# Miniprotein binders against tRNA-splicing endonuclease (endA): the designs that were tried, part 2

Target 1, 353 residues: tRNA-splicing endonuclease (endA), of Methanosarcina mazei (q8pzi1)
Amino acid sequence: MNLLKTQLKGDRVLAGKEAVAELYKTGYFGRPKDDGLELSLVEAAYLQSRGKLDIELEGKLLGFRAFFEQASLRQQNFELKYIVYKDLKERGYYVQPSAADFRVYPRGSHPGKSAAKIFVHVLSERQPLSVKLLQESVASAENVHKQFILAVVDEESDLTFYEIKSASPKGEMPEPFPAVKADATFLEDRVIAWDAEASGALYSRGFYGKMLDPERLQLSLVESLYLFSRGVIVVRDRKGKIFSFDEFVEKASEIEGSFLRKYSAYKALRDSGHVVKTGFKFGTHFRVYRKVESIEKIPHSEYLVNVIPEDYEFRLPVMSGAVRLANSVRKRMLFAVEKGEEVEYLDIGRVKM

## First folded at step 15 (miniprotein)

Design j18 (from j15 with V4I Q23K)
Fold by OpenDDE base, fold request of step 16:
Structure j18 (fold): chain B 353 residues (1-353), chain A 81 residues (1-81)
Amino acid sequence: as target 1 above (353 residues)
Amino acid sequence: SPEIQEEIQKLLKEIQDLAKRAKELGDPLAARLVQFLARIIKEFLERLLYTGDELLLELAKQFIKRLEQRVKRLEQQAEEG
């Protein structure tokens, strides 16, 4: 097979008219431009490794090593993008370069037969991932009815793929709390409700807290503020003085540094018809249920929820750990992004490509 | 009672005004806290429209007064700084 003569120019490899027939029409490599074919650096490196291209720079023929080194100097994360591109190609996908790194066609499809269904963004495990940029990328993919996949390359060049989706979880609980009223006391780090009937109702019908004994209910700080804000409990200090909301929030924030953010997510989940319990045993803020019929028949929670600020940056090993943990217990990992009064959700799941 | 409803509506207006004043505070953290508290009090008042609980109504008045005092202190600090 005659090697196609090509030229490295800037961040592209230019091929002649013959390359359009041999590479684009058969393999869907590159983009037709003028009378020739424009290849990305990643496509060119892949084709060179397959013995299909001669690549020249300023009249000098570049071997694979020399071209790879030049490409790495010309494109940020070139080596990582090449690893992902090669893997996707070997898995039998047609892949085209895009603004999101790659546009991927389903197996058995190609350009011109159907639209690409997947955007793939490539990151090193060592790179931080902005939540804001991630949400924008996911929204952009969803707006054009595509999946967003994050390809993470580790230090050993192993690949892990994550599908990231916007989520709007809805619960099916008919009421957030029973129509009861109880006195409660803020102790050290917990609130106790003292009325036996109200405590029993909050526990068995509202699925709040844990019974201390048959008459008294232990509430978390977020549960307590939620119930207090709805007039279901009146919270007193150990001296019998009723807390103001400012005094409550201040004391709760001293105990839990992220209390306000955690509360915003708790409220949003309860108001959307969920049962919300602590996720402590799972290393998360919450475990969330769409519906609970009875305290004796609590189903497996569908979601684990971590609450993060709007300006959060993911450390990919931490994100990976959380997703793996959720999946190991057959749950989905939701990240609740707190944006003041509103909470937005990201669903992050590991996928096999 | 109609009287209780009217009083709750008055308090809802007061808390809305405090929430607006909070946006003009120079300290973003203080502003965020005031806005959060104003939201909680608003939700508390909205629930009172249904329950008519007089004890909780008196508490709501106290909570608003405390929040107003906080806002006034923060406004004064912003003028002195």
Scores: ipSAE 0.676, ipTM 0.909, lowest interface PAE 0.7, mean pLDDT 92
Fold by ESMFold2, fold request of step 16:
Structure j18 (fold): chain B 353 residues (1-353), chain A 81 residues (1-81)
Amino acid sequence: as target 1 above (353 residues)
Amino acid sequence: SPEIQEEIQKLLKEIQDLAKRAKELGDPLAARLVQFLARIIKEFLERLLYTGDELLLELAKQFIKRLEQRVKRLEQQAEEG
């Protein structure tokens, strides 16, 4: 029997009209072109490995090794894309190569039945992932109502899939803080509010700080600046002099790394109706609650949040660890991206295909 | 009161001017701190519209004066360098 004869040309494999009936109409491989079929390199390698076609270059037949070597030379990340393509095909998905690496149809569907709902982007675990480029890719997918999935290929060619979404977390707290006023002192490395009534209200209604005793409230530095900036507290030094905001920020920055960036995210989360507490025990900047009704019955927080600059580059093993930890404690992992005065959020979670 | 409200609006314009002057200097690290502080003072002033607290208004004027001195130092450094 004669296998389908194809030609390697540039970064494509070209097949005759017989391939349309045998490959496109039965499996949606390739793209019909004139009276023939145009295959991507990953599709051609997959089909060749299944004995469905022969590939020629300048009149000579290429075995699988020779073709794979040629494909690697002609397309960046070819091996990674092939690994992901093969895996998704073997799981039963219809997969079409595209500019976003792959378009993937829902399980049980195909191009003639519905639109593709998933864009998949392929990376090696060794490659950096720019937050700026990631935000642009996610936005592009969301603008056309598609799910964005990152397929990460590790050193041993195992795959991990992440769903990445923009997020607009909104809390349900009725007010940002109770209507109280208090004096506070910035001691060596923390702030104490002294008035028993105001401290109690901040703690039990606003869920700020931690009571040192029944009358005094210890506030974190971001909590302190938030309340100070709103006139809820006045912060004094140990000699009773009122801090200016520049003095406060300078002292806080000497104590806490990335204080300005952490504050920007803290403020954004509180302003949108959340309760925000340290995430130190989870290795994150914050743990975040959509609503807390009582100090005696604190629910589990919904989010872990890390704050990053807009020019941040993920190291994928580190990102994987953070996402895994959040999942293990049943929380969503948000990355708060500081972008000028605004804070934008990426929700990153592991998914199974 | 209307007089306090108009004074606060005057102070808000002063803060806007200071933030703009710092941004125009071309030192992004120094400008970032000034703009961060300006936003904090702006929010402090906007909260005063609802409270009318005379003591806090006087503090706001002191904070703005300190910010102005910082911007002037940055402007002088940029001219010398």
Scores: ipSAE 0.660, ipTM 0.910, lowest interface PAE 1.5, mean pLDDT 91

Design j21 (from j18 with L55F)
Fold by OpenDDE base, fold request of step 16:
Structure j21 (fold): chain B 353 residues (1-353), chain A 81 residues (1-81)
Amino acid sequence: as target 1 above (353 residues)
Amino acid sequence: SPEIQEEIQKLLKEIQDLAKRAKELGDPLAARLVQFLARIIKEFLERLLYTGDEFLLELAKQFIKRLEQRVKRLEQQAEEG
C-alpha cells in the first residue's frame, strides 16, 4: 500500500488530494481544506500507527516516536487524547475531533449519515474538573441533543467513561410533613421533639428523624430547621428559650461547617416531594427516596446526593469513588450544586463504551 | 382572621424588602446569610397564612426585627469602610 505523503504544519497534518478519497470519503478522517485534507494530530498519529501515512517535518520523515513527541509539544494533552481516540476507534466508533475533544458517532453510523450523538471530553485523573465548566459542557451537549461523556485516563492509561447528565429529580410524596406541632430542644448536636403524637406522626408519616424511644424523636439539624421553618416544631435551647432562625443557623453552622449548603439541598429535595435521609453509611450527604409508603417498608433509595458549591472543583478519584459506591448499591450518584436559593443536579454514572 | 392575614402580608413585604437590601451588601458572606434567613422567614410566614398561628406570628415579627437590625448594622459597616 502506498503511504500517503503528509506534512506536519503547526498543530495539523496536511495531506494531498489523494487523502480526501482514501481517508475522508472512506474513513471520515480529517477535514477537507482547499484541495487537500487537514488531519488533527491525533488522527495523524492513529493513521501513522496503521501504516497509512508518511509524515514530514521540514523535509525530514518522522517516525511514530518522533511524530508523537512533536505532537505532544504542539497540543496540550495530546497523549491522553490519542489514548482515548485509539480506544474509541478500536471499539468501532467513528470519531471526529472537535472543540469538546471528540464527537462520537453511534456504531454503524458515520459523518453525513447522522449527527454525532456523543461528545467526549478527555481528562487525566490528576486534573481538577470545575463543576461550572462541567455544567456548561453538559448543557451545551444537551442543547444539541447529545450525550456528554467524560473519558478519564488514569496513570496506567486505563480508561473509565462517565456519562454526565442534568437531573431534575422529582419525588412523589404528597405531603412533606404532617400537620402537627411539637416543642423541641436543641441539645449539643441534635434536636429532640418531645410530643409523643407529633413525634410519631413526623416519624411514621413524614419519615423524619429516628425515634429515641416510643415517645421522643431525634432530628438532624437539617431536618430540624426544615420543620422549624414550616412551623411544625418550635426549637428551644436547654434553658427553654426559643431559638431565632439566626441563632439556630449560627449554632448549626458551628457544628457543621457546610450546614447552609447541606440545608439548601435538603430543602430542595424535600420540597420536590422526596424523602431525604442521611447518606453517612454511603459516604454521602443524603440518601434520597422518591416515594416511601411506610416506615416499615422503606424501599432502597434511588439516589445518593453530595452537595457541592458552585465553584467546586472535582477531584476525579473522589468523584469516581462516589460514583462506584452508588453504582455498587444500584443507586445513582447525584451532585447537588448549590447556587444560593437554587440547587442544580448533575447525574454522574459510569458507562461502557 | 382577616387581621392576621393582613399582618402576615405586611410582614411578607417587609421580608422581601430586606432580601433586596441584602443583595446590595458589600460582604458576600453576610449577604448570603441574610438572604438565607430572609428566605426561611418568608417560608415561615407563607405557612402562617394557612395555619393562622398567633404564637408563631409573634415569633415571625421578632425574627424579622432581628434580621432588620442585622441588615442595618451591615449597611452602616459598608458605608464606614
Scores: ipSAE 0.703, ipTM 0.921, lowest interface PAE 0.6, mean pLDDT 92
Fold by OpenDDE base, fold request of step 16:
Structure j21 (fold): chain B 353 residues (1-353), chain A 81 residues (1-81)
Amino acid sequence: as target 1 above (353 residues)
Amino acid sequence: SPEIQEEIQKLLKEIQDLAKRAKELGDPLAARLVQFLARIIKEFLERLLYTGDEFLLELAKQFIKRLEQRVKRLEQQAEEG
């Protein structure tokens, strides 16, 4: 079989008219341009490895090594993109290069039969991932009814795929709290409510805190501010003085450096009809329930929630660890992005391609 | 009572004005804290529209006064710096 003669030019490989018939019409490689075919460096490397191309640079024939080295110099993350491209091709997908690295067609579909349904972005596990850029990429994919998949290449060149979605979690709790009032005291790091009836109601119907004894309820700092802000509890210091909200927030922020951000997410989740409990046992800020019927029949939480700032940069090993942990306990990992008064959610789940 | 409702509406306006003043503060962290506190007080007042709790209304007045004093101090610091 005669190898197709091609030329490396800039960040592309140019092929003749014959390549349109042999590569594009049958394999959907490259893009027709003028009377020829334009291949991406990744497509060209793949086709060269399959013995389909001769690639020339300035009249010299490049072997696979020499071409791969040249391609690596010409395109950032070329080697990683090649690894992912090759893996996707070997899995039986049609793949086209795009601005989001790759556009992937469902198995059994190809260009011209249906639209590509998946965008794949390629990263090394060593690269930081801006939450802002991630949200923009996810939103852009969702706006065109596509899935966004992150392909992470580890140090050993193993691949892990994550589907990332925007989330708007809604709870089904009819009321966030019972119509009760209680006096409470801010101790060292916790708030105690003293009224037995109100404490019992907050615990059993509101699913707040943990009973210290049959008469007294222990509240977390975020639960306490939430209930205090709604006039359900009045928080006093150990000397009996009522806390102002500024004094409360200052003291809580001294105890928990991320208190304000954590509280914003807690409030958003409670206001959206969820039951919210600590995620400490799962290495997360919260475990979240859509509905709880009774304190004796607490279901498995659907969500684990980590609260992150708007300017957050993911460390991919940390993200991977959190997602793996959530999935291992049959939960979804939500990242709550705090944007002042608003909270936006990213649902990150591992997928098999 | 209509009187309590009118007083709560007045306080809602006061807290809104404080939240506006907070946006002009030169320290972003201080501004963020004031805005957060203003939001909490607003939500507290909004709940009072339904409950009419006079004791909590007096607390709301005290909380607003404290926040106003904080804003004034921050404004003075911004003028001196």
Scores: ipSAE 0.703, ipTM 0.921, lowest interface PAE 0.6, mean pLDDT 92
Fold by ESMFold2, fold request of step 16:
Structure j21 (fold): chain B 353 residues (1-353), chain A 81 residues (1-81)
Amino acid sequence: as target 1 above (353 residues)
Amino acid sequence: SPEIQEEIQKLLKEIQDLAKRAKELGDPLAARLVQFLARIIKEFLERLLYTGDEFLLELAKQFIKRLEQRVKRLEQQAEEG
């Protein structure tokens, strides 16, 4: 006859045993306990807004406003989590609040039928996103074979969902570079390889650089170091002195910001069988091809890649822009995370729930 | 040739030692550069095992000497501070 009476305690809402039958067994709200049903704050707010329960605090009945204000004080990001919870419920999902924000069941499923398949983390567009914490969250989800989704709540409470996955891109190029040798000179801001035969092979078979004329090959700094480090080219200064690697790296770093980090990703991508070119026209560090067979028929690149340090913090509007641009040109957006001697990749894409 | 291969293996051990010494210093940025350079020199030497190019081997010795001087300077700075 009466609405279920519940008690706000800490960051939970406690209901009696009758709530198990009415809320848990019917809709899988809350978690059954020895003496009743324990509801999260977002579940309680949702159910209260639908007229399913009353909430008291220290003997006083709380209306929706009073409860919402209390919940906001007791749980970080409560209002954001409520917005996401309500949206997912209205789309027809069964949603279980947890320490990792939400566990979400696929459509047509629920806790009694299958396991949750999706972990959803909630964030405001104004909050920074630590790459280190993101990688840990994605790894945790992937270790138990779950999809990881970031739900971003913008300033006007609109939602955007991103799927974030670890990636291990593999290219299909049969060799990292042709078996040639060339002498090269580090000019003011780029390197020129002089031998016509070697330059032609590097360009037409390895897809390095750009032919300046039929005999000369212009190389980027990352391309130059890659080839130099493998003895394919020997790089001289403008006076004919052969560069040492420390001199090359120092000069390249003065010219190109984040050179060491960019090179680490360049090397990793080339070593794994890709063709790697500048992504300047897309606003990224690199555009990356799985395979290029001929300079006459260059395919669309598969990936856009930005290289970031392991302590990087995403600004979500910037991340959103990069992901949107990559999608608009039908490419995947990869973030190459430099971790010591290794490079790890995050594949970030927009997804519809 | 066996003489060149033996020399390259000695040099590979030397750059491994230099990278370890740099990592033990209290300057992470300086250590990062040394470790980066050591990896590049290692790649260069490993390629030489297949080619045996004596000219490039002499360059590698010069590169390693420069790296060693850098590590020694960093070690001296750490002892003075």
Scores: ipSAE 0.762, ipTM 0.934, lowest interface PAE 0.9, mean pLDDT 91
Fold by ESMFold2, fold request of step 16:
Structure j21 (fold): chain B 353 residues (1-353), chain A 81 residues (1-81)
Amino acid sequence: as target 1 above (353 residues)
Amino acid sequence: SPEIQEEIQKLLKEIQDLAKRAKELGDPLAARLVQFLARIIKEFLERLLYTGDEFLLELAKQFIKRLEQRVKRLEQQAEEG
């Protein structure tokens, strides 16, 4: 048969000038060069599987098996990238392999019609995902107005796609706390505000804590520090001595893991106009409300939030579980990344390509 | 109240200076805690500009003194290795 003859060289497959007309101009495969067409390994494997070309290495014709084995030796994650490439092509996308994995054109478009609008990065579900590198990739995509998608390949080669975006959540609460003052006591592992009028206002207007009885309010440790830091409460020990902030933080840190990091996110969310409550029932640090008008009719929260350090590395099955759980209860999953004195947010959700 | 506001401004500058001293020490974990506490005290002081609460102002002075002692201990540790 008179198939296009190509040469495997390094991590590329080289074709003659005739391939430009047959492959590039009709299907946008490869990259035209002065003396022909340069194909990535995944493009070459795809085209070979469809009977469009023959591949030689040092004068020897390679069948699909031999080529696939060679490609695997020459490119990390080759099989995973091939699986994703083939899937996207079969869904009708034009896909341009690049160093960053894939640039993908919107449905109904191609290189001669518009710019690629989607960046796709490929990972195995068994590979860790650096939050720092993820933030950099998302920022790079957003700086040029592109969508960032992570394609995760599981051990049975099934695909899950995630859209990852930076977020700047804003709430609609008119004030961070009511104008009240109360004394509170840090008991063994709980903080109680004692004044009935102030406790009622904090609960019913600020949506802090939970009433233990008609007069007393139990506060979480992050709620307590937030209110203490604003002079709304004064926190005493069980002998009546007023806590300093360092004493409070040290005791709270003994009780609650990652207290400083959790507080930083709590403060940022409250300062941005949200109501913030524990996300324990959902396996997250917080559940977050854009607005709450009445304690008697609390709406569904909009976000689940987990707080992570800047040097965090995701285990993808754990990330997948959190994102799926948030979706099952119709919430957005946010990851609050503590970066020095600031908090930045990643919104991670499943998408269907 | 003008006297209290002037006092609070001096305390705010003192907190900023303490945070700067801790940042320059090169012990990131210890500096992180000092920075965290400094921000809390700063918020506390800024709220007092509106309320003028003299009881809370005296507490703020105590909290700043404790933070200063912590920074001094960190500086001494950095000099002695």
Scores: ipSAE 0.759, ipTM 0.936, lowest interface PAE 0.9, mean pLDDT 91

Design j21 (from j18 with L55F)
Fold by OpenDDE base, fold request of step 16:
Structure j21 (fold): chain B 353 residues (1-353), chain A 81 residues (1-81)
Amino acid sequence: as target 1 above (353 residues)
Amino acid sequence: SPEIQEEIQKLLKEIQDLAKRAKELGDPLAARLVQFLARIIKEFLERLLYTGDEFLLELAKQFIKRLEQRVKRLEQQAEEG
């Protein structure tokens, strides 16, 4: 087969009219432009590696190395994008370069047969991932009924794929708290409710806290504020003075620097009908249950939840660790993005491509 | 009682007004905290509409008064700065 003569120009490789028939109509490579075909740098490198292209720059024929070096200079993350593109192609996908790095067609489909179903964004594990940009990308994919996949390239050039979705978790608990009232004391870092009947009800029906003894319930700071804000407990200091909400929030924020953010997510989850417990054992803020029937029959939690600010930047190794842990215990990893009064959720799961 | 309900509705209006005033504060962190506290107090009052707990109603009044004093101090600081 005769090699197609092409020219590197800027961040594209230009091919002649013959390339439209040989590469675009059969292989779905590039885009027709003028009387020829415009290839992305990754498509050109892939086709060159397959012995289909001669690539010239300023009249000089570039070997694969020289082209790859030139492409790396001309496109940010070219080498990473090429690794991902090559992997997806070898997995039998049709892949088109796009603004989201790649559009991927389902196996057995191609351009013109069906729409691309997946957007793939490529990152190095060393690159920060803005939660804002991630949410925008996910929303853009979802708005056109596509999946958003993050392809992470590690230092060894191994690939890990993550599906990222918007989530709106809903619980099935009809009442977030029982109709009881108890006095409680804020000690050093915890709140204790003293009424035996109310404590028992909060524990057994509300699934709040942990019993210290048969009569006394120990509450977390977020549980305490939630119950206090609903008039279910009255929180006092060790001298018997009732806390104001400002005094409570200030003291809790001194103990937990992210208390307000953590509380916003706790509240949103409880108000949406969930049972919420600490995720400490899982390296997360919360473990979340959609439904709990009884203390004796606590199901496996469906979600782990980390609470992050709206300006958060993911460190991909940390994200990967959290997702891996959640998946290992058959849970979904949700990131609760705190946006003041509202909480938005991202579901991040590892996928096989 | 109807009187308790009317008083709670008055306090709900007061807390809403405080939340609006907080948006005009020059310090975004202070404004955020005031808004957060106003929301908690609002939810507390909304629950009181169902319970009619007079003791908790008195606490709500105290909490609103404290928040009002905080807003007033922040407004004064914004005018002096």
Scores: ipSAE 0.696, ipTM 0.919, lowest interface PAE 0.6, mean pLDDT 91
Fold by ESMFold2, look of step 15:
Structure j21 (fold): chain B 353 residues (1-353), chain A 81 residues (1-81)
Amino acid sequence: as target 1 above (353 residues)
Amino acid sequence: SPEIQEEIQKLLKEIQDLAKRAKELGDPLAARLVQFLARIIKEFLERLLYTGDEFLLELAKQFIKRLEQRVKRLEQQAEEG
C-alpha cells in the first residue's frame, strides 16, 4: 500500500525523489534526474514484479500484464531484454540499461565501487547478426577496455552467452619460406611439385602440402598461390606453359568457391607465422597451428578458422554450432573477416556468467 | 644490381596505377579482382628486390602486361556504356 508511485512516460518510468533513496541508493536502479528517478522499462518491470512500485499511465494503474504489453509496444526487443536483465539480476549482477543494451558490473562490485567491465548485447536466436555491426560494437567495447558479451535468447527463453573479442593471432614459425625453388604442375584439380629435394624442404621445413610419395608433394590451391606469389614455385599447365596469376586465380576459382577470400585469410595467417591446413574435417576452412617443429610430432592445432565477407550476417544457430564444435575439440573459433586489403579476426566463444 | 632494382620500382609504380585506374571505373567486382591480382604481383616484385631473379622478373613483366590488358578492356567497356 505504501509502494512507490511511478508514471509511464514514453519509453521511461518516472518516479519522485523518494525513489532515489529507496531504489537508486540501495540497488542502483535508474538514473537520478532533476527532482526524481528515471527508470528504464526493464527496470520498472523487474521492480514491479517484485512488488516495489506501482505504475500509472495517464492516471490509470497498470498491472504487470498491462505494463508489459505497453513496454513491448514502446521498445524493440523489450521481452528479450527483460529476460536477460532478470536473469543477470538473479545471478547477482548489478546491471545498468544503456544504449548498448546493458552495462554489467563484475561480481562483488557495483556502480559506487568500480566501473562496469562488461557490455551485453541481446538477440533472439532467430535474428540475424550483422558482422559489420558486431565488429563496431566489439571495437567500441575494447576501446574503453570492456568485455563484449552477446546474450542469445532461445525459444524457451534459455540464455547462451558468447564472449566476442577482436583477435590478432601470431604464430611462432621463424621463416615462412624454405630457401628452395621448384617447378609445379596444375593438373586437373590439384598442384604437384615434382622435385624431391624441394618437395622435402617445403613439406618438412615449411609444413606445406602432403607427400604423395617419398619424392612428390601435393599442394592445396591456396598453398600453391602463396608459394607461387613469392617465387618459391612456378606453376605450369600440362603442356608446360607457366600460369599467369590471373589464369591461376580463374582456374582455382572454378574449382574452389570463395577462393579469393580464402586466399586472403590463408596469406594473412601464414604471413603472421602460422602453419595453416584445411579444416574440412571440422567443417571449417582452416585449422591453424602456432608452431610445428617437426613433421613427426605435429601438435594439436590451436584455431579453427572460417572466412567471411565484411557484409556477412550470421545465422545464430550456425554460429552456435561452429563455436560448439571448436570447443568440443578444444580449439578456439576464429572468424576471419575480409576487409579490403586486410583480414580482421573475431574470436567467438561460449562463456558462463 | 642497381638496374634490376630501378626496373622493379618502375614496375611497382605501374601496378599501383593499374589498381587505381580499375577502382575509378565504378564496377566493384571488376575492381576487386584487379586489386587482388595487383597485390599478388606487388608481392612477387617485392620478393625480387631481395633475390634478383631475372627469370622471375621477366615473368613479372608478362603478368603486368596481362593485368594492363584487363584494365584497358574494362576502360573500353565503361566508355561504350
Scores: ipSAE 0.754, ipTM 0.934, lowest interface PAE 0.8, mean pLDDT 90

